# Ledger of designs, part 5: VH-VL binders against Elongation factor P 2 (efp2)

Target 1, 189 residues: Elongation factor P 2 (efp2), of Mesorhizobium japonicum (q983m5)
Amino acid sequence: MVKVIASSLRKGNVVDKDGKLYVILFAENIHPGKGTPVTQLDMRRIGDGVKVSERYRTTEQVERAYVEEREHTFLYADGEGFHFMNPETYDQVAVSEAVVGDAAPYLQEGMPVQVSQFNGIAISLVLPQRATFEVVETEPTTKGQTASSSYKPAVLSNGVRTAVPPHIAPGTRVVVMTADGSYVERAKD

## First folded at step 18 (VH-VL)

Design u1
Fold by ESMFold2, fold request of step 20:
Structure u1 (fold): chain C 189 residues (1-189), chain A 121 residues (1-121), chain B 108 residues (1-108)
Amino acid sequence: as target 1 above (189 residues)
Amino acid sequence: QIQLVQSGAEVKKPGASVKVSCKASGYTFTKYGISWVRQAPGQGLEWMGWISAHNGDTNYAQKLQGRVTMTTDTSTSTAYMELRSLRSDDTAVYYCAREKFDFWGDAFDYWGQGTLVTVSS
Amino acid sequence: QAVLTQPPSVSVSPGQTASITCSGDKLGDRYAYWYQQKPGQSPVLVMYQDYKKPSGIPERFSASNSGNTATLTISGTQAMDEADYYCQAWDSRTDWVVFGGGTKLTVL
């Protein structure tokens, strides 16, 4: 956490205001011919998405947050959360279920994950774009089905419900997008 | 699969009200916002307002202040938009859109299928 | 009130590069977003926060934003890219959300 003057802020910076984090959406320095120069900040509160627009003196000090991103390896999940290891230092970080959120079913042991930390606390994750899972439930393959037919419901080995082409049978390994579980292709190997 | 499923088309007379529903599935509803955007026939997109499913906070477009109310029901993962005192120029397709607002981005990343509201005498 | 200006239409031949512009005062100091809308369909997010790409959007889509202009670029344009494209930004001087007027991309 570092104090900076308001006029140095620009979109993408993160600030701490009264214990809450905000992302700067737009910053404008206004230098009237008379009166005190000001910085106009449009920003979004991270916890609830509320947007605010506030005016600061250009020289007013504001606490700027810095976020560090490092690759980690997913180890396991337990009652304390999701555990990752820095592959260079072997230090482990636990990431709460709230932070992992909807990404949880896509985590696999050994998966490389980008972990972002603010003052040593994990605040977000970025998974690989794609991951492979087995289809455990879907309609059996019908002879003559083509990839152009309507997709059918399926359940993946991680419990995610998705849709797959008609030619996919139970037991097939498929590649899905980790953002939403959408089918990409049959797994190779 | 992340989905937003909206209620069906409505036909209304001037002066009536309409309430459009938007049922979310496939994600944690309370971690996102819902924006409402409308599109009159042959025209572009017009933002109407936003509600946080986290805490119910709202922002409404200035021209709609006093005529619009947005709510959520977290038990059913459903957002609602009510537009009152309808006029013929309120005829449009009404979309709900999920608003992402985490550290790494914001956007209207998933949209409902749209609800046609027709206002005519 | 903030205005985002787009050309009403852009035409390209299949396989060529399409560029769709969005102009606004100091737009490069704001985040820019792009949506694709085909007839009778809902908008689809294709680019966000200037240059970021959501999952599932083809590699041929890219975007940039600097000065007063954001640009959506489609390399190797295909017939299925024919659609209306809208830019969007955040601006507290309006009702927070401003959309461009839209650009119809035609292929042929």
Scores: ipSAE 0.603, ipTM 0.851, lowest interface PAE 1.4, mean pLDDT 88
Fold by OpenDDE, fold request of step 20:
Structure u1 (fold): chain C 189 residues (1-189), chain A 121 residues (1-121), chain B 108 residues (1-108)
Amino acid sequence: as target 1 above (189 residues)
Amino acid sequence: QIQLVQSGAEVKKPGASVKVSCKASGYTFTKYGISWVRQAPGQGLEWMGWISAHNGDTNYAQKLQGRVTMTTDTSTSTAYMELRSLRSDDTAVYYCAREKFDFWGDAFDYWGQGTLVTVSS
Amino acid sequence: QAVLTQPPSVSVSPGQTASITCSGDKLGDRYAYWYQQKPGQSPVLVMYQDYKKPSGIPERFSASNSGNTATLTISGTQAMDEADYYCQAWDSRTDWVVFGGGTKLTVL
């Protein structure tokens, strides 16, 4: 945490306000012909997305939060959350289910994940764009269907529902996008 | 897989109301917002408004204030957009879109397939 | 309400670089987003937060935002890139979302 003058803040910067983190979406320095210069900051609260607008004197001190992004390895999940390890320092961090969110089903042991931290607390994760899972359920393959045919519903080993090409059968490992579970290709493993 | 599935096409008379639904799946509904965007035939995109599925907060375009109502049903992960006092210039394809507002983004990253609403006498 | 201005059309030959601009007051001080829309389809996010690409967007797509202008650049333009492109930003003054008028990209 460091204090900076309001006028130095830019979009993309993170600030701490009342113990909560906000991302600056818009910053403007206003120099009226008459009066004291002010800085307009429009921000989004990290977590729930609440938008706020604040006006500061340009020289007013604002607490800027420097978020550190480091690669970690996913280890396991338990009742305390999702556990990641820094492969360089071997330090571990527990990330709450709230932070992991919808990424949870895509986490696999040994997976490299970018963890964003503030004061040692994980506030966000970035997973690899692709991950491999086994198809455990899908409709029967119809003879004569080609790759250009409509995709069919399927369920992955992690419980995620997706759509796969007609030729994909249960037991087949497939690569999917971790953002939405969409099918990419048959795994080459 | 993340999907937004909208209700079917509507044909309405002037003065009537229309309510379009948008069922979300594949993500935690209450952690995002839903925006509605419409597009008249051959025209550009027009933002109509936004609703937070988290707390129910809404913000409507000035042009539509008083005539539009956005709601959500968290139990069914469905967003609704009602437009009242319909007129011919409301004829458009109406889209729902997920508004991501987490640390990494604040864009409309997923869209419904669109719902055509035709207003004609 | 903020106004975002786009050229109504841009034409390029296959393999050429296409540039689509979006102009607005102090646009560079806010985040710009870009959407691609093909006929009969829903818009698709192609750029977020000025220059970031969503998963699945080709590397030939890039973008920048400075001053009053955001620019979407498509290198090595392909026939499949023919579409309407819309820029979008959030107006912090009104808390409204604003779209540009759209640009029709034609690949000759």
Scores: ipSAE 0.529, ipTM 0.840, lowest interface PAE 0.9, mean pLDDT 92
Fold by OpenDDE, fold request of step 20:
Structure u1 (fold): chain C 189 residues (1-189), chain A 121 residues (1-121), chain B 108 residues (1-108)
Amino acid sequence: as target 1 above (189 residues)
Amino acid sequence: QIQLVQSGAEVKKPGASVKVSCKASGYTFTKYGISWVRQAPGQGLEWMGWISAHNGDTNYAQKLQGRVTMTTDTSTSTAYMELRSLRSDDTAVYYCAREKFDFWGDAFDYWGQGTLVTVSS
Amino acid sequence: QAVLTQPPSVSVSPGQTASITCSGDKLGDRYAYWYQQKPGQSPVLVMYQDYKKPSGIPERFSASNSGNTATLTISGTQAMDEADYYCQAWDSRTDWVVFGGGTKLTVL
């Protein structure tokens, strides 16, 4: 934990306030014609999104939290959480389900993931934009259907429900966006 | 697949109320907020307000204070926007949008298909 | 309340670079977001937190935000990029979301 003067803080910085982390959304230094200069910090609490507005003296010391972003590889998930490994140091970190969130179904062994950490605790993940999964369930393909036709519902091997072109059949591997499970293309493998 | 599916078009008389629904799927509903944005014909986007599906907190645009109520039903992952005392200038396409308020900031990353509300005598 | 100003329209030829500006008081100190809206469709997020692209957004899209102006840049503009573009920011003073007036991008 490092203390910095309030006036030095900028949007995107993370602040520790009362043991909770906040990301600065807006920072403004106000120098009135008369009076004490102040720094306005508008922040969002990491975790639940609560917005907070604080005003500091410009020279006031504020706890800045440095968030480290590091590429990790996903290993496995268990009762303790989702396990990632630093490919350089081989250090492992367990990430809670709360942090992984809806990204969980898209995690695959060996997948490179950007992990944001504070004091060794993962606070956020960034997955590759695309991932490949097998279609395990979908409606039968009808002759004459083309890729330009309406998409049909499908279920991926990770349980995610998506929509695929009519020509896609069960057993086919497809590339989907990890953000929302949307179909991109047939896998080339 | 993430989707926000809104209720169908509405035709209302001035003074009436309208309640638009927005059913969310494909993500953990309670981890995000829902914003409502409307767009009058040929006009730009206008933010109406926001509700947290996590704790129910709301924030409404000033011009709509007293006339709008946003709610959520977590059991059905559905957000509702009620607009009362409708006027002709409330005629617009109303959008619900998922507001991502996590570590990466707040943006409307997924939108409903829109609901046309027409207010006419 | 905060006001975001956009040019009503921008025109470019295919392959040219389009720049759409969004001006607001101290906008550079805030996060800017951009949305693309095609006729009859819902808006689509194309840029968040000034310069970050959501998944699926083409590489030709970029953005910056400094001073009082956020800029959405589309390099190698294509016909499919023709749309209305809206900038958006959060006004921390009022805790309201503010949209720009929108810019119609025409690809000639």
Scores: ipSAE 0.536, ipTM 0.847, lowest interface PAE 1.0, mean pLDDT 92
Fold by OpenDDE, look of step 20:
Structure u1 (fold): chain C 189 residues (1-189), chain A 121 residues (1-121), chain B 108 residues (1-108)
Amino acid sequence: as target 1 above (189 residues)
Amino acid sequence: QIQLVQSGAEVKKPGASVKVSCKASGYTFTKYGISWVRQAPGQGLEWMGWISAHNGDTNYAQKLQGRVTMTTDTSTSTAYMELRSLRSDDTAVYYCAREKFDFWGDAFDYWGQGTLVTVSS
Amino acid sequence: QAVLTQPPSVSVSPGQTASITCSGDKLGDRYAYWYQQKPGQSPVLVMYQDYKKPSGIPERFSASNSGNTATLTISGTQAMDEADYYCQAWDSRTDWVVFGGGTKLTVL
């Protein structure tokens, strides 16, 4: 953390306010014809999305949080959270379920993930856009169905429900988008 | 996969009310907000308002203040938008959209299929 | 209240670069978002926080935001890119979301 003057802050910066982290959504320096110049900061609290609006003197000191983004490799999950390792330093970081959120099912051992950290605390993850999983459950394939037919419900090995082409059968590995579990293609491996 | 599924088309008379539903699936409902956006025929997108599925907080567009109510049912992961005192110029396709609380800002990353509401005498 | 202005239409030949602008007062000081909408379909988020691409968006899409103008750029434009594009921002004063008027991109 570093203290900076309010007027130097820009959107995208992260600030620490009362022990909570906020992302600046909008920053404006206001120089009234009469009065003291102020900096308007509109921010979103990381975690719950609460929006706050604050005005500072332009020269007022604000604690800026520097967020480090580093590639990590997912190792495993346990009761303490999701564990990632920096492949360069071999340092490990535990990421809470709250931070991982809905990305959890898509994490695979050895997967490279971008981890954003503040003071050693992970605050965000970015997964590869695509991941491969096995289809473990789907509707029977009807003879004569082609890839152009409507997709059918399926369940991936990670428990995610998706839709796959009719020709996809259980046991088939498929590539899906990690953002929403949507089917991309049959795995080529 | 993530989906927002909206209720079917509605035909209403002027002065009536309409309530559109938006059922969310594939994600933790309470970790996001839902925005409603409408689009009149041949026109652009118009933001109507937002509701937090976490705490129920709402914010409505000024022009709709007093006529719109947004609600959520966390038990069914469903968002609702009620628009009252309908007018002909309320004829539009109404969309629900997911809004992420963290990092993405006010982005609508997933949308429902839309619900056509026709207001005619 | 913030107003975002877009050109009503932009035309480009296949393989060429399309640029769609969105202008607003101090838009560069706030985040811009972009949506693609094809006929009869729901909007699709193609850019968030000025220049970031959601998963699944082609690499040929890029964006920037500076001054009063946000720009969506599509390099190597393809026929499938023909659509309406909307910029969007957040009005911090009112906490309202504002959309641009939309731009129809035609691929000739």
Scores: ipSAE 0.494, ipTM 0.804, lowest interface PAE 0.9, mean pLDDT 92

Design u1
Fold by OpenDDE, look of step 19:
Structure u1 (fold): chain C 189 residues (1-189), chain A 121 residues (1-121), chain B 108 residues (1-108)
Amino acid sequence: as target 1 above (189 residues)
Amino acid sequence: QIQLVQSGAEVKKPGASVKVSCKASGYTFTKYGISWVRQAPGQGLEWMGWISAHNGDTNYAQKLQGRVTMTTDTSTSTAYMELRSLRSDDTAVYYCAREKFDFWGDAFDYWGQGTLVTVSS
Amino acid sequence: QAVLTQPPSVSVSPGQTASITCSGDKLGDRYAYWYQQKPGQSPVLVMYQDYKKPSGIPERFSASNSGNTATLTISGTQAMDEADYYCQAWDSRTDWVVFGGGTKLTVL
């Protein structure tokens, strides 16, 4: 952590306030014609999204947290959370379920993930846009259905529900978007 | 797959109320907010308000204060928007949209299909 | 409440670069978002936090935000890019969301 003057802060910066991390969503230096210059910081608390608005003297020192983003490899999940490893240093970090969120089903062993950390604590992660899973359940293909027909419901090996083209059958590996589970294409493996 | 599915088109008379539903799926409902955005025919997008699916907090556009109510049902992952005292200029397609609570800020990354509300005598 | 101003229309030839501006007071000090809307469809987020692209958005889309102006740039514009584009910002003080008036991009 580094102390910086409030007026130097910009949107996107992360600050520590009362032991909690906040991302700055809006920063404005206000120089009134009459009065002391102030810095308005509108922030969102990382974790629960609580919005806060603070006003500082422009020269007031604020603790800025530098967030490091590094590629990690997903290893496994357990009761302690989701474990990632830095492929260069072999350091491991446990990421809480709260941070992983809805990305959890898409994590696969060996998957490269961008992890944002502050003081060794993971605060965010970014998965590859695409991941491959096996279709384990889907509706039977009806004769006469073409590729242009409506997608049918399917369940992936990770439990995610998606929609796939009619020609996709159980056992087929498919590429989906990790953001929403949407079907992209049949896997080429 | 993340989806927001809205209720069907409505036809209302002036002075009436309309309640549009938005059923969310494919994500943890309570970790996001829902915003409602409407679009009059041939016009731009107008933000109506926001509701937190986490704690139920709401914030409505000033223009609609007192006339709009947003609610959520976490058990069904459904958001509702009620607009009262309908006027002809309320005729629009109404969208629900997912809003993140994280560092994304107020980005609407997923949208419902829209609900046409027609207000006519 | 803040007002975001967009040109009502922008025209480009296929393969050319389209630029759509969004102007607002101190917009550069807050995050800008962009949405694409095609006729009869719901808006689609194409840019968040000034310049970040959601998954699935083509590389030809880029954006910047500085001063009072956010700009969405589409390089190598294609016919499929013809749509209405809306900028959006959030007023953290009021917690209100503001949309620009929208820009109709025509690919000639």
Scores: ipSAE 0.541, ipTM 0.823, lowest interface PAE 0.8, mean pLDDT 92
Fold by ESMFold2, fold request of step 20:
Structure u1 (fold): chain C 189 residues (1-189), chain A 121 residues (1-121), chain B 108 residues (1-108)
Amino acid sequence: as target 1 above (189 residues)
Amino acid sequence: QIQLVQSGAEVKKPGASVKVSCKASGYTFTKYGISWVRQAPGQGLEWMGWISAHNGDTNYAQKLQGRVTMTTDTSTSTAYMELRSLRSDDTAVYYCAREKFDFWGDAFDYWGQGTLVTVSS
Amino acid sequence: QAVLTQPPSVSVSPGQTASITCSGDKLGDRYAYWYQQKPGQSPVLVMYQDYKKPSGIPERFSASNSGNTATLTISGTQAMDEADYYCQAWDSRTDWVVFGGGTKLTVL
């Protein structure tokens, strides 16, 4: 983090205010004919989404944060969290379950993941859009249904519940979206 | 799979209230916000307000302040919007929409199917 | 009322490039977002934070935002792209969320 004057802040900058991070949504410098020049900031707090609009003197110092995004490789998960390796420095980063969130079941060993960091602490992840998993349970055939009329429930090898076409059998490898587990296609051989 | 499933259509008389539900599934409900957006017949989108499922904080559109209440029930992953003192110009399709509020995402990325509310005598 | 202005209609032939504009004071200093709405359906996010694309949105969609104007561009326009398109921005002056009036894209 570095201290900067308020008037230097722009859309996309991140500031630390009272120990909480805010992303700048809009900044405007106002120079009235009388009175002190001010900077108007529209901001959103990270973590709870609260939006605030505040006014600062243009020369007021604020702490600006830098957030970096770098590719890492997923290694493994244990009781301390999810572990990733920076391929350039070989340093490992443990990412909490709270940050990984709903992405956890889609992580695979060796998967390239974009990790965003603040002061060396991971604050978000971006997985590849698609990943391949095996269907471990689903109904073999639905009587009277066509393949394109009705999807059926399925459980993937990572434990995720999804819906697949009626003729997909257990043991079939399928491509799913990592954002929500939705079926894309059968994996190509 | 991420889904927002809303309660069914409602017909109301002027002066009544309506409470629309929005049940979320396929994601961690408390890590996101829910906005409510309505669309009158043949018209564009109008934002009504927002609630954080993280802590229950709300922002309401100024013209609806005092008539609208938004709540969540985290045990059922459900958001609610109640609109009171209904008028005929409140006739619209009401949508819930998920708002990401992490550093990189602040769009309305998933929407419910919509709930038609008709206000007539 | 609306701070964001869109043309009510845009028509293109299949394969042509469609451009849909969204105008607002200092819009380029704000994040702009785009939603597609087909008849009888809910809106779908197609572009966010000026030029970023959600997973599953085709490569032919792109967007820019500069000065007072954000633009959604669809290259190689297909019949399935026929829909209403709304821009959106964050603005504390207007209760935080403002939508444009919408643009009907017709592919003939």
Scores: ipSAE 0.610, ipTM 0.857, lowest interface PAE 1.3, mean pLDDT 88
Fold by ESMFold2, look of step 18:
Structure u1 (fold): chain C 189 residues (1-189), chain A 121 residues (1-121), chain B 108 residues (1-108)
Amino acid sequence: as target 1 above (189 residues)
Amino acid sequence: QIQLVQSGAEVKKPGASVKVSCKASGYTFTKYGISWVRQAPGQGLEWMGWISAHNGDTNYAQKLQGRVTMTTDTSTSTAYMELRSLRSDDTAVYYCAREKFDFWGDAFDYWGQGTLVTVSS
Amino acid sequence: QAVLTQPPSVSVSPGQTASITCSGDKLGDRYAYWYQQKPGQSPVLVMYQDYKKPSGIPERFSASNSGNTATLTISGTQAMDEADYYCQAWDSRTDWVVFGGGTKLTVL
């Protein structure tokens, strides 16, 4: 964290105000014809989403946070969380279960993941849009089904429940969306 | 799957109130905000207000101040919007949309299916 | 006044590049967002924070924002891209959420 003057702030900057973090949505430096120049800040509070609009003197010191995003490779999970490696430095970072959230079942060893860090602490992840899993449970395949046939329940190798076309049999590898587990297509391998 | 499922269509007379529900599933409800956006027939999108599912804080559009109340029930992962003193020009499809409030994401990334409210006199 | 202005309609042939503009005072100093709405459907986020693309949005969609104008660009436009498109920004001066008036994209 460093102190900066308010007039240096831009959209996308993160500031610490009274122990709370805000993302700058808009910053404007205003010089009135009489009086002291001010910086207008529109901000969103991290954690609850509250939006505030405040004015600062342009020279007022503000604590600016640094947030960075960098690709990592998923290694494994344990009691400390989910472990990722920076492919450039080989440094490892542990990401908490709270940060990984609903993405956890979709992580695969070696998967490239964008990791965002605040002062060295992981705060968010972005997975690849698609991932391939094996169908481990579903009803037997049905030949002759059209594209309009109803989807049937399936369980993937990561434990996720989804729906697949009737022609998908157990043991089939399928591509799913990592956002919600929805079926995309049969894997080509 | 992330879903926002809204209550069914309503027909109301002028002066009545309507309360639309928006049930969230597939994500941690208390980590997001819910905005309400309406669309009159053949018209564009109009933002009505916002509620944080984290703490219940609200912010309402100026036009609707005093006529709208937004609430959440975290035990059912449901947001509510109540619009009072209905007028014929309140006829619209009412959407709920979730807002992320992390460092990189603040868009309305998932929307409910919409609830038609018809105010006929 | 914090108003976002869009052309009411844009027409393109299949395979052409469509360009939908959104103009507002100092819009380039704000984040811009884009939503697609097909008839009878709810809006879908297609671009956020000026140029970022959500998962599942085709490569042919792109966006930019500078000066007073944000632009949504669809290259190789397909019939399925026919929809209404809305821009959005955050602005405390009117309401926190400001939508553009919408642009109907027609693919002929």
Scores: ipSAE 0.609, ipTM 0.856, lowest interface PAE 1.4, mean pLDDT 88
Fold by ESMFold2, fold request of step 20:
Structure u1 (fold): chain C 189 residues (1-189), chain A 121 residues (1-121), chain B 108 residues (1-108)
Amino acid sequence: as target 1 above (189 residues)
Amino acid sequence: QIQLVQSGAEVKKPGASVKVSCKASGYTFTKYGISWVRQAPGQGLEWMGWISAHNGDTNYAQKLQGRVTMTTDTSTSTAYMELRSLRSDDTAVYYCAREKFDFWGDAFDYWGQGTLVTVSS
Amino acid sequence: QAVLTQPPSVSVSPGQTASITCSGDKLGDRYAYWYQQKPGQSPVLVMYQDYKKPSGIPERFSASNSGNTATLTISGTQAMDEADYYCQAWDSRTDWVVFGGGTKLTVL
């Protein structure tokens, strides 16, 4: 981390205040005709999403956090968390279940994942937009329940419930969005 | 599938209150916020307020301060919005919307189906 | 008070490029967001944080934000793109969340 003057901050910068990280949503330097120049910061606390607006002297020092994003390869999950490997150094990093969150069922061994780190600790992940899973179970549709939609319920090999076109049978590999499990297309392999 | 399912339409008289529910599924409820947005007939979107499902912190629109209460029940993954002292100009469709809070993911990315609240004297 | 101003309507022919503007004081220094709303439906996020696109939004949608104006651009506009479009920003001076008044896109 490095100290910067408040007037240098702009949207997208991250600051550390009292051990909490904030992303700058808007920064405005105000130079009144009389009085001390100030910087108004609109920002969001990353841990709980609370938005705050605070005023600083333009020269006041603020601790800026630099967040670095690097590609890692997913290896496996265990009781210590989700383990990723830096493909350049071969070092492994464990990422907590809390950080992985709803992405957990979409992780596959060997998957490239963008890992954002602060002080060597992973704070967010970005998965590829799409991933391929096998349909393990798909329920029959009744004529009346699916007449306005061709999609039927299905369960993927990772346990995620989704909807698929009627022609998809158990054992079919399908491409889904990693954000929510929505069906994209049948896998081409 | 990520879904936000809201309670059904309501008809109220002026001075009453309404409590709209928003049940979330398909994601970790406590990792996100819920915003409430309303839309009067034929008009645009109006933000009402926000609640963090992480810790229950709230922020309300100034014009609704004192009349609105937002809560969550993490055991059922449900958000609630209660609007009190209803007036005829509170007639609107009320939406809940999921708000992600991380470095790059702050938007209303999933919306409930809407709940029509009609205030009629 | 902060206001996001959108034109009430925009009309284009199929296949043409539609541009929907959102104007506000120093909007380029804020994050801008775009939502699509079809009749009788809930809004859908189509662009976030100025130019980023959520999963499932077609490549023909793009956005930019600079100066006082954010712009949503739809290239190769299709009939299914006919909807109301709202911009949004964060502004602590006006209840944190500011929506534009909306733009009805008509595809003839």
Scores: ipSAE 0.613, ipTM 0.855, lowest interface PAE 1.3, mean pLDDT 88

